# Ledger of designs, part 35: VHH binders against a8e7c5r167to518

Target 1, 352 residues: a8e7c5r167to518
Amino acid sequence: YKIFMDSDSFYYSLTYDLTNTVQRQGELGKSDQPLWKRVDDRFFWNKHMIKDLVDLQAPQVDFWVIPIIQGFVQVEELVVNYNESSDEERSSPETPLQEPTCVDDIHPRFTVALISRRSRHRAGMRYKRRGVDTDGHVANYVETEQLIHVHSHTLSFVQTRGSVPVFWSQAGYRYNPRPRIEKGERETMPYFASHFEKEVETYKKLVIINLVDQNGREKIIGDAYLKQVLLYNNPNLTYVSFDFHEHCRGMKFENVQTLTDAIYDIITDMRWAWVDQAGVICQQEGIFRVNCMDCLDRTNVVQAAIARVIMEQQLKKLGVMPPEQPLPLKCYRIYQVMWANNGDTISRQYAG
Key: E = the ipSAE of ESMFold2; O = the ipSAE of OpenDDE; V2 = 0.75 times the mean of E and O plus 0.25 times the DockQ between their complexes.

## First folded at step 22 (VHH; framework vhh_h_nbbcii10_fgla)

Design k1 (at its last look DockQ between E and O 0.73; V2 from the best seeds 0.78)
Fold by OpenDDE, look of step 22:
Structure k1 (fold): chain B 352 residues (1-352), chain A 124 residues (1-124)
Amino acid sequence: as target 1 above (352 residues)
Amino acid sequence: QVQLVESGGGLVQPGGSLRLSCAASGFTFSYDSSYALGWFRQAPGQGLEAVAYISSSGSTIYYADSVKGRFTISRDNSKNTLYLQMNSLRAEDTAVYYCAVVRTYPSGYIFRYWGQGTLVTVSS
């Protein structure tokens, strides 16, 4: 499939539905319907712009209407080669020649794609759009899908991010204004529930990873979030707290491994979507919903870390990677760049 | 479906005692070796606080410093019930108490299941 960039933020494809995950596409099955009729409405960014065309109900419209997403798309071809690792590792006589585990190539190859799709609902600038609305939509909701393609196999892992689903704001023109709660706990309950009912309907189970500071100015929002989770009390929700600033201050992002190690069993049990020419092999059984205050840098780091764990599991399952090895350094570097680009692009979109 | 149901909350005078119960259904106390059963509380206007929890094996018990020597966490596996004996209650113990299946790690908590909560009010 070909993906086109209209700008740094808008993407479309004539042959691929960028609004739906691999798993959702599988569920929809084969359809003769035009692409725009099969879209996930949440991510159909140009829906409003084409309303007049759609209302014509002319068959010719089906050909001309192309769904556009706002977000991020990057595709990379990677090669698994442990010999290209750091010059320092090359000099170690103890590095055993890794026998190719893949029958097909001495150096297995795979394609990685990262797709972030931003919700058309309550998309707004940083500090201007926060929290949940009366329709259960949260500010700056983004679904991120990591894809791996090897031969006829396509694997997918989906995560989400979005503003804390309570009524809150950051008023003022000053840098990093103090957050405040706009509505009471009881008043917020039905809208919180509405948001997560839709999420559970879509993704089955949610693991909330809340990166909001447990101290300082952000604490009020973190506490409000947890309280609503407790009140809602849905068995399909798991709540994870991680004090990102406390553990990763000074750009010690490697400390996120503390989180990924703690939730490793949850990551493993969540699985991923896997399809081949024969059909669906497995499904992702839930999603991680990661948030901080603005759902940007911290969120991106944590999502990347989780996705890396999944990628390694996927590649090992495919026989592309040996079971006792991490992702090759070269692959890891490219991977990091992809996620960094994802984060930066989303950040720019939040800035307006 | 996993369900936790708290009971035993109420109004008590300072220095009094209460015993909270948490009846678990849908899982057993041997559900996962990595989890703990515990009590958490939230006072008005405050965040959630860990009060006490016991590991699945029973080998590890935690008490908050504020409740040490006054509160005792226990469990009856035959009844699949968790208890919190609260003695020498203080006004500052006033809160909604939640029973929860949790995992603790150095950087936070994982809440898997929890109850509706029971209100404990300590007042003269």
Scores: ipSAE 0.846, ipTM 0.943, lowest interface PAE 0.4, mean pLDDT 91
Fold by ESMFold2, look of step 22:
Structure k1 (fold): chain B 352 residues (1-352), chain A 124 residues (1-124)
Amino acid sequence: as target 1 above (352 residues)
Amino acid sequence: QVQLVESGGGLVQPGGSLRLSCAASGFTFSYDSSYALGWFRQAPGQGLEAVAYISSSGSTIYYADSVKGRFTISRDNSKNTLYLQMNSLRAEDTAVYYCAVVRTYPSGYIFRYWGQGTLVTVSS
């Protein structure tokens, strides 16, 4: 319907509300209303472009109004197969060994999808790209949903990322700029609270994962965040720090595993949204909110690691993979590519 | 409603002593918790400093170098209370003291619950 430039990555669906998680769609309940009347406003990017159409309140135009998100969508079908050395070496169905079933019947399949929804608030790329504003919105706010579909089961795990919600900036790129705090601690408190009041209303509980370096140039930002979290003193918040250095970039399981091991119980208790033919089986009990300075590479690596832990729990619970084995290497490689594409797309949208 | 409430702060002369208490409500301290209990402080114009931690079992205790030998952390799970005995107080100990439910690991730390703080002033 629309020509999407690769630099912007806009997405839509005629029948599925890309602005809402599986869980939020369940909370809204069943409805015959047009998709655009049920959207999550944070992610409804073409809201004001179609203002004249929605103001007409004419039922005959409802299916012409399609909600558009900015973000990322990728869908892959994966096969749980530990006996395959590579896809090119896999025995083709063209040479069956006279088995009573095909190889597809002995290798469970599942669909994995990533949907990242970038907030339309703070969308001006030429203005301040850091911190919180006076409306309580943060820069680079993205909700990422990882979906698993197996037979009649739909499972969903959601995470958010967003800039440290204090007033701060970082000077230009001519040299290694030092970040600076733009407003004092007391002046910042109500805007920090405004941001997290909205977050708690939406997600109920938040686990903040702050990846800002605890030493050096980033320390001033990390300290400001922790202080505001402590002053806000909301029992629905948990604050996690993780020392993530630039030279440890990439998916190095040793470095990230210390974090996921340390919060494994928190990840497990978070659970996920699970819907099947009978309805809602369970719901996600809060959300992880992950940040580094710009909420790009480090954030993406950590979110992928957390989502992997959840995905393995989901697949093992459904009997799709063995209880005591990791994800097959082929599945993991595709998973890594999906999350890398997500990170690259978000980075492009953030930079312009 | 989960809450931590600090008490026992106040004005004290150098060389004096204070005992801080942190009463918990809405949850209970346990020996098997994956979380430790800790005190941290913020002096005027300074950042936050970890003062001491005590593990759920009481077997592992950490003190900042600046307070070793002068401060003693303890917990009484039956009273749902954390304590900080502060002896030989110095002017540099002047700060707002916060109690917290914390977890530490090699690459970072976790704050689960914390209090609103109690002021300790060490002055003549």
Scores: ipSAE 0.742, ipTM 0.880, lowest interface PAE 0.6, mean pLDDT 81
ESMFold2 (binder alone), look of step 22: mean pLDDT 80; pTM 0.819

Design k2 (at its last look DockQ between E and O 0.91; V2 from the best seeds 0.67)
Fold by OpenDDE, look of step 22:
Structure k2 (fold): chain B 352 residues (1-352), chain A 124 residues (1-124)
Amino acid sequence: as target 1 above (352 residues)
Amino acid sequence: QVQLVESGGGLVQPGGSLRLSCAASGGSTFTFSSYALGWFRQAPGQGLEAVAYISSSGSTIYYADSVKGRFTISRDNSKNTLYLQMNSLRAEDTAVYYCATVRTYPSGYIFRYWGQGTLVTVSS
């Protein structure tokens, strides 16, 4: 698939539906419908721009309307090589472009893609938009999909982020203002439920990872979130707390491994989407919904950590990585850069 | 679907006693004896507080300092039931009490299943 970047924020493809995950695409099946009719509406950013065209009901519109997402897309080709041998020898020009055998016993290759889709609902600047609305939409909702492609196999792992789904705000632009709850518990309940009913409908099961500080100014929001989870009492929800600031202070992001180790069984049980030429091999059985206060840096770090665990499992399952080996350092570095770029891009979009 | 149902809450005078029960049911894949369980409470206007934990086998028990010596957590795996015996109740024990499957780790906790809660009111 060819992906085009119109700006730092907007992406489109003429041949690929960037609004739908691999799993959703599989569920939709092969359709002769134009791309814009198959989109996930949440992520169709130019929907309002094409309204007049769609209203014309002209067949030509089907060809001209290309769904656009706001978010992030990066694609990298990686080589599994555990030998520190220096990059120097590959420069000899003369070897005919043999179709890269995607997987050889010596240096398997695979393609990784990271796609983040920002919801068109309640997209706003930091501190201006927080919490849930009466439609059950949360501020700055993002679906992130990590893709691995090897030969005819495509594997996908999807995560989400979004503001804590209660009515809350932070007043002020310059200082980390104290968050405040805007509505009471009982008043919030139906809207909280509305949000998660839609999420459960879409993703089946949700594992909430709440990174909100358990102490200090953020605590009030964390407590409100947990209370609503308890009140809603849906068996398809799991709640995980992780005190990110306490454990990762000083940019000790390696300590996120404490979380991934703790939820390793949950990660494994969640599985991933796997499709080949024959069809669907397996499905992702739920998603991680990760949040902090602003759902930016902390959230990105945790999502990257979880996605790495999945990636390693996927690559081992594919036979691309040997058992009990970590991701090669070079691959890991590229991986880290991709997720960092994802985080930075989303942050910029959130800032306005 | 797995369900946890709390019972035994009510109004009690200071110094009184209550016994809470949490009955687990449902879930074809749910094995009660495989889960650590805990009691949590939330007082009006307060956050969630861990009251007590008990391991799957019952061999490991934890109490919050605020309830230590007064409350006893126990479980009957044959009955899929968790208990909390509360003695010497105080006004500050007034809260909604929840039972939950719990996994604790150094950086936080995991709740998978929990009940609707039962209200305990300690008042003269």
Scores: ipSAE 0.484, ipTM 0.805, lowest interface PAE 0.7, mean pLDDT 90
Fold by ESMFold2, look of step 22:
Structure k2 (fold): chain B 352 residues (1-352), chain A 124 residues (1-124)
Amino acid sequence: as target 1 above (352 residues)
Amino acid sequence: QVQLVESGGGLVQPGGSLRLSCAASGGSTFTFSSYALGWFRQAPGQGLEAVAYISSSGSTIYYADSVKGRFTISRDNSKNTLYLQMNSLRAEDTAVYYCATVRTYPSGYIFRYWGQGTLVTVSS
């Protein structure tokens, strides 16, 4: 029961809490509480505007308070069909007559949904657009949930993105400006720790995927991040470096295969949330936190690639997809468009 | 909970020697022999520099050019310990030295566990 607004990409539902992942919904359990009393506070964008209304403590007010997220929602139904050529692979002379019952009877279907939730912290252009603040919040923090629905099964995989949590800036829009570190490493330590203590409390284990270039202009930021990670020294963190700029361009998911192959065991051990009518079957065992300099294009490409590996594992486990074949090309193209739309929407919201 | 602890740092004169140790402990399912390991260092005002690497079996070893011939990495899987023998030390070897589990691949690397660091100072 999705309703969306075209302006600024704000979304709400009268019956579903868009602020919480499938996993967090399961942890909360069944309740007759109003939606706004169950929300994840990070993503409750209309909290301040309704505070006076909530403070009235009138029971009927609860039904007027609908949680709103800023982010992205897209839902697609996909068909597993290996016999259909795409426009990219081959032109076809004409399409022969097809019986509707043959299509419905022989090709498995699944629903894929993408829900991105932007943190309400660090909103607007009055906030620094880079790094961490003194409350431990980072710029461009987005939780992205990929959902698969097949028959009575709902499967969920969640990732986060967010700016490198040190104090830094990058001036100018007319040039390729050089980034600057604004506070020393010792001064930064407690604020870096503040950010990651909250992340570990929420997600338990994190796999950091740092896409910042290892050479050139970005090196100062990448080095600062790694140093803070090493100083923080939390055993619940794993640090992954990927040198994106010379190996990938645009939305070429195949160029990130070097990364997904190298961390395939980590992805597999992360698992996913799986719920059916009888309850929770399994849960996701942590989260990938992915960043580049602005957490936009490079981050989006990598998150899509990781989520694709998970989706193929999920579909193969459910018997929807053959165990020894890749995703059909048409499904992959629609998948790529969904993630491109996600990236474009996040980018426009970041620009403000 | 898996922990790596570096030791053996200290003050030494140029031309001297030190041996660093990195002891791994904890984790009911942690298997030290399954991890490749490395020594990394950071001098004041510098980024992190890879010093030496040793594969899980001990069969593959790499050294940074700045330390080749002077440093020797080794491991004892029965003691869950990584070593760095540092000979002919120079002032530019002054740094905090970290050990870490490491995996490398063509486009990057992965750190899973690392230590708190041990300080090596080379001066008269």
Scores: ipSAE 0.699, ipTM 0.872, lowest interface PAE 0.8, mean pLDDT 82
ESMFold2 (binder alone), look of step 22: mean pLDDT 81; pTM 0.813

Design k3 (at its last look DockQ between E and O 0.84; V2 from the best seeds 0.81)
Fold by ESMFold2, look of step 22:
Structure k3 (fold): chain B 352 residues (1-352), chain A 124 residues (1-124)
Amino acid sequence: as target 1 above (352 residues)
Amino acid sequence: QVQLVESGGGLVQPGGSLRLSCAASGFTFSYDSSYALGWFRQAPGQGLEAVAYISSSGSTIYYADSVKGRFTISRDNSKNTLYLQMNSLRAEDTAVYYCARVRTYPSGYIFQYWGQGTLVTVSS
């Protein structure tokens, strides 16, 4: 599977559908159809270009039209090695090739990929970067898929982020403007419901993780969100509040662990998609939908933490990681960089 | 289908009493003992306030300071029903009251199931 980038923002592949998760691709099955006929419409960035081309009725265009996503892709091959350093020495040259010199020279390997796909809806509307619209679409909606590949196994864990789905704005005087609710509670209800009806149809069950501060300037937005969640009253929704203080930006990892510990059973019960040569072994049974005010830094930190819990479970289940140890330090550093790059890319796309 | 249904709200004069009921169906209260059952309230334009909750075993009960001595949470396992007896009502108790299955932790709440709410209005 080969992935190409025309810029930091846009990605395509000649052979792989970047718009669909492993799970959705498994549900579609094998096909010789052109990629663009099987895409997830939410993430099909060049849809309008293809529409115009199809309207010209050119034969064979189907195989030359490649779906493009706006988002982020990073792929890394990692080695599970608890002793790794920059000056790692090779085995003795006198050792026969068929006999290992030392068991610590044989380390498991795996591939990690991170694919973020930004919804084409609400793109390009610079001054409407908050909340929901009358079609039920939210600002800064991104689906992030974390992939693990080991031997013939492909594992996938998916999360979403998106703006609080009420009508609100945050504009005004230069520094830290006060957010404002634009529509009343009753008027908002059908559009909030429209957003979550689509989410439930797609993902079946949702765990909302609301990182909006419950005091101060953000309170009006957090209160509006919770009220709509309560009014919507859908048993497929679980609502989690987490008080992500300003001090968590100062690398207070214990605050994030407080959340992942509190929802550890929910994370475990979510599962992940697992596919091998025989087909689908299991599927992810819902999704975490994470938000703060802009769905950037706080959201990215929490999503990385949840995805780490899942990745360690996946690697331990496959025997790639020992059951009683965390991820090796070098692997974790690369993991952190991958998620930091994801956050930076999403942030640039949101701002511009 | 999982459902929580609140009832018993209405208009009451200051100093009066009301009893709220929350009928649960589709799950047993003891299912997953890490969750509690409770009452939460929200006045128009204000945030959600935890009023009272009771652990799955019934041995741990919480009341907000604003309602201590006036409100009593209880449950009837044979009817799968949670109650809130509200005495000595004040204007500040006016809110929509929600029954919820909830887990608390130092950094927040987890709401698994909740009802549609019942309005309590305390005025002359």
Scores: ipSAE 0.708, ipTM 0.873, lowest interface PAE 0.8, mean pLDDT 82
Fold by OpenDDE, look of step 22:
Structure k3 (fold): chain B 352 residues (1-352), chain A 124 residues (1-124)
Amino acid sequence: as target 1 above (352 residues)
Amino acid sequence: QVQLVESGGGLVQPGGSLRLSCAASGFTFSYDSSYALGWFRQAPGQGLEAVAYISSSGSTIYYADSVKGRFTISRDNSKNTLYLQMNSLRAEDTAVYYCARVRTYPSGYIFQYWGQGTLVTVSS
């Protein structure tokens, strides 16, 4: 598939549905319908722009309407090589571009893609859009899909981020304004429920990872979130707290391993989507919904950490990586850059 | 379907006693070694506080400092029921008490399955 960038924020493909995950595409099956009729409406950003065209009900319109997402897309080809010392030797131009065999016994290769798709609902600037609305939509909702492709195999792992689904705001022009709860618990309950009912319907099970500080100015939002989770009392929800600020102060992001280790069984049990030429091999049985206050840097770090665990499991399952080995350093570096770019891009979009 | 149902809450005078029960269905206490069962409480306007929890094996029991010596957590595996005996109750013990399946780790906790809560009010 070919992916095109219209700008720093908007992506489209003529051959691939960027609005749907691999798993959702599998569920939809083979269809002769045009791409725009198969889209996940949440991520179809140009829906309103094409309304007049769609209303024409002309068959020719089907070919002209290309779904556009706002978010992030990056694709990289990686080689599993544990012996690669530093980048210096790649400079000899003369080796003919041998067609990259996807997997060989010596140096297996795989393609990794990162796709983030931002919801068109309640997309807004930082500090201007927060919380849930009466339709159950949360501010700055993003679905992120990590894809691995090896030969005929496509593996997918999906995570989400979004604002804490209560009514809250940060008023003021000052740096880091105090968050405020805008509505009481009882008033918030039906809208909280509406949000998560839709999420459960879509993803089956949700593991909430709340990175909101347990102390200080953010505590009020964290407490409100947990209270609503308790009140909603859905067995398809798991709630995980991680004090990111306390444990990762000074950019000690390696301490996120404490979280990934603690939820390792949950990660493993969640599985991933796996499809080949024969069909669906396995499905992702739930998602991680990760949030902090603004759902940017902290969230991105945690999502990247979880996704790395999954990637390693996937590559081992595929026989691309040997057992009991971490991701090769070179692969890891590229991986880190991809997720960093994802985070930065989403941050810019959120800033306006 | 997994369900936890709390009972035993009510109004009690300071110095009084209550016994809370949590009946679990859909899972058994003894089979999952990775989670503890415990009681949590939330007072009005306050965050959730761990009161007491017991490991799946029963080998580890935790009490909050505020309830040590006054509260006792126990379980009956045959009934798949968790208990909290609360003695010498104080006004500050007033809260909604939740039974929950919980895993603790150095940087936080994991909640999986909890009840609707039972209100305990300690007032003269």
Scores: ipSAE 0.892, ipTM 0.958, lowest interface PAE 0.4, mean pLDDT 91
ESMFold2 (binder alone), look of step 22: mean pLDDT 82; pTM 0.835

Design k4 (at its last look DockQ between E and O 0.01; V2 from the best seeds 0.00; counts 0 for: pae O 3.7 > 2, off the site)
Fold by ESMFold2, look of step 22:
Structure k4 (fold): chain B 352 residues (1-352), chain A 124 residues (1-124)
Amino acid sequence: as target 1 above (352 residues)
Amino acid sequence: QVQLVESGGGLVQPGGSLRLSCAASGFTFSYDSSYALGWFRQAPGQGLEAVAYISSSGSTIYYADSVKGRFTISRDNSKNTLYLQMNSLRAEDTAVYYCVTVRTYPSGYIFRYWGQGTLVTVSS
């Protein structure tokens, strides 16, 4: 059963390039080319299965090759209904009506999708070494795209997660293992720089959100990350620290609002990708890069919180939500389940 | 090109004084009033600690307890420069000092721009 769960995490589409964000597809421009020629190589998981056919570059093979990602896809249709605790009772049995028709007529609807695409780099690297490697790739690198669809509008907000890009390891015993730095600061610098130069080329600006605990066994990793960030000294980077365990202990995830309040202007200025029938209306102006030690539970909670702020701004701008009100409780609960499923799926893929 | 450059570090005897400077280019310190200017330091083998920071208007100043009464932070917005006057230096003040544009909040901090650091060594 465990083996089957891991195999359920691969996704494809015959007509849509799951490897690219809405924004990257717009930046590539119009093309009649087959999907595999337009992919983001980081997320093209079946590249090696079809390498001989791809390397031939024969025109007739172009349409048999369908890009596959590993990650997570979930799509939900949500209803904006602020009277969630009320039970709709029929006063008399005239002609029975279905609740979906009533809801459709008086409550706005929108579609939310999550697409997480895991990098194929480091896929077979189950070493005790986490962090960055000599190719500049990091462990557990995942790009998560949150899509909103309303009528002809498609809106997209993208975040990344990935291991702290220094050379480190942590023993895999159930007792509290000691994380260990494997290379010195100067030896690490070119590989840290190699990783972030590619990230800046792709996303232009990055806001690093480091969730590593400032005390205890995690401190050595968090300190190493900050030191490399300071030494790299790239003006396209913003560095944010948030002590997740100090403020969210006891699973008090609403305390993540302390972080989102503190960076609310940065979130707002990030914007999102927005396309409709007329074309591209606007683009996302950078990306949040979020990490904890494993880039799993803490990272997922923070990314969900950031994406919620953006989603509420998007829905209010589209007129789907009134100003000054949060998401309806039922919408928020479904949203939380979507992000929980995302986190669980990424965790299973990371553990094997 | 946005850049912060620290200067004024060096070797000094205990009880001595140094003045650190941080010059900005490519942006003006007063451009974003939500960011303070600060000095943060890292001693060998230790994490980064806040030393002092000063608000964009200059009206709000913070000093770490370990430096109160000995260090003075100041800024000259017209020269786009941040200063740290360090008096009565002690061996525990030995560190690399970083000039940072910073926003603090209860759960952490936000660094927007920083320099490469300047080394201060306090030794007899």
Scores: ipSAE 0.781, ipTM 0.903, lowest interface PAE 0.5, mean pLDDT 81
Fold by OpenDDE, look of step 22:
Structure k4 (fold): chain B 352 residues (1-352), chain A 124 residues (1-124)
Amino acid sequence: as target 1 above (352 residues)
Amino acid sequence: QVQLVESGGGLVQPGGSLRLSCAASGFTFSYDSSYALGWFRQAPGQGLEAVAYISSSGSTIYYADSVKGRFTISRDNSKNTLYLQMNSLRAEDTAVYYCVTVRTYPSGYIFRYWGQGTLVTVSS
């Protein structure tokens, strides 16, 4: 698929629906409908811009209307090589991937894609938009999909991030403004429920990873979130709290492994989407919804860590990686860069 | 190569203020991805202690409990310089302060670079 970039982190493809995950695409099935009619509306960024065209109901609209997402897209080809090979052997994307036999090639190859798609609903600048609205939309909602492609196999793992779904705000332009709750618990309940009913409908099960500090100024938001989860009492909603600052104190970001180790069974049970020429092999049975206050750096670190665990499982399942080996250093570095770029791009979009 | 050069240390009386600076080279605050900037300190006979750090986006800010409300970490991207404003200094704040940059990768792999340190002495 060809992906085009615009200057403001907008992406489109003439041949691929960037608004839908591999899993959703599979569910929709083969359709002769134009791309813009198959989109996930949440991520159809240019919907408003094309409204007039769509209203014309002209046949040409199908040609001219290309769904655009705001977010991040990066695609890399990786080679599994455990030998310290010099950076020079980056397989040029231009070399047609000879279908490497996954098992027999001395150096198996696979493609990784990272796609983040930002919701068009309540997309706003940092500190200006927080929490949930009366429509059940949360501020700065992002769906992130990690794709692995090997031969005819496409594997996908999807995560989400978004503001804590209560009514809260941070007042002022001051450095580290104090968060405040804007509505009471009872008043918030129906809107909290509305948000998660939609999420459960879309993703089946949700595992909330709340990275909000359990102490200090952020505590009030964390407490409000937990309270709403308990009141909502949905079996398809799991809540996990991880105090990122506590565990990663001293810039020990590697300690995020404590979280991934703790939830390893949950990660494994969640599975991933897997499609080949024969059809759907397996589905992702839920998603991680990761949040902190801003859903930026901390969230990105945790999402990347979870995604790494999945990627390694996927590659081992595919036979691309041996069971007893970690991801090769070169692959790991590229992976890190991709997620770093993802985080930075989302941060810039959030900052305006 | 990443280089960090601290300045601003010195002798100060209790209750006084100092501003530390860290000039960074070899990377840029505005353009480089997924980094953290911070200050560590080592008091005589003590181990290294994280004082404060800030992520590349500014969304993650940390202060040690001992310095909360007194110290402020900031940066100037145009100057590629990290700052630590230290107010209400105490004798226990006496230490060599180190500027640290961490290239933070979401996967958990981290590169750390250290400055040479600047001595802060709080004494009557």
Scores: ipSAE 0.035, ipTM 0.348, lowest interface PAE 3.7, mean pLDDT 87
ESMFold2 (binder alone), look of step 22: mean pLDDT 79; pTM 0.795

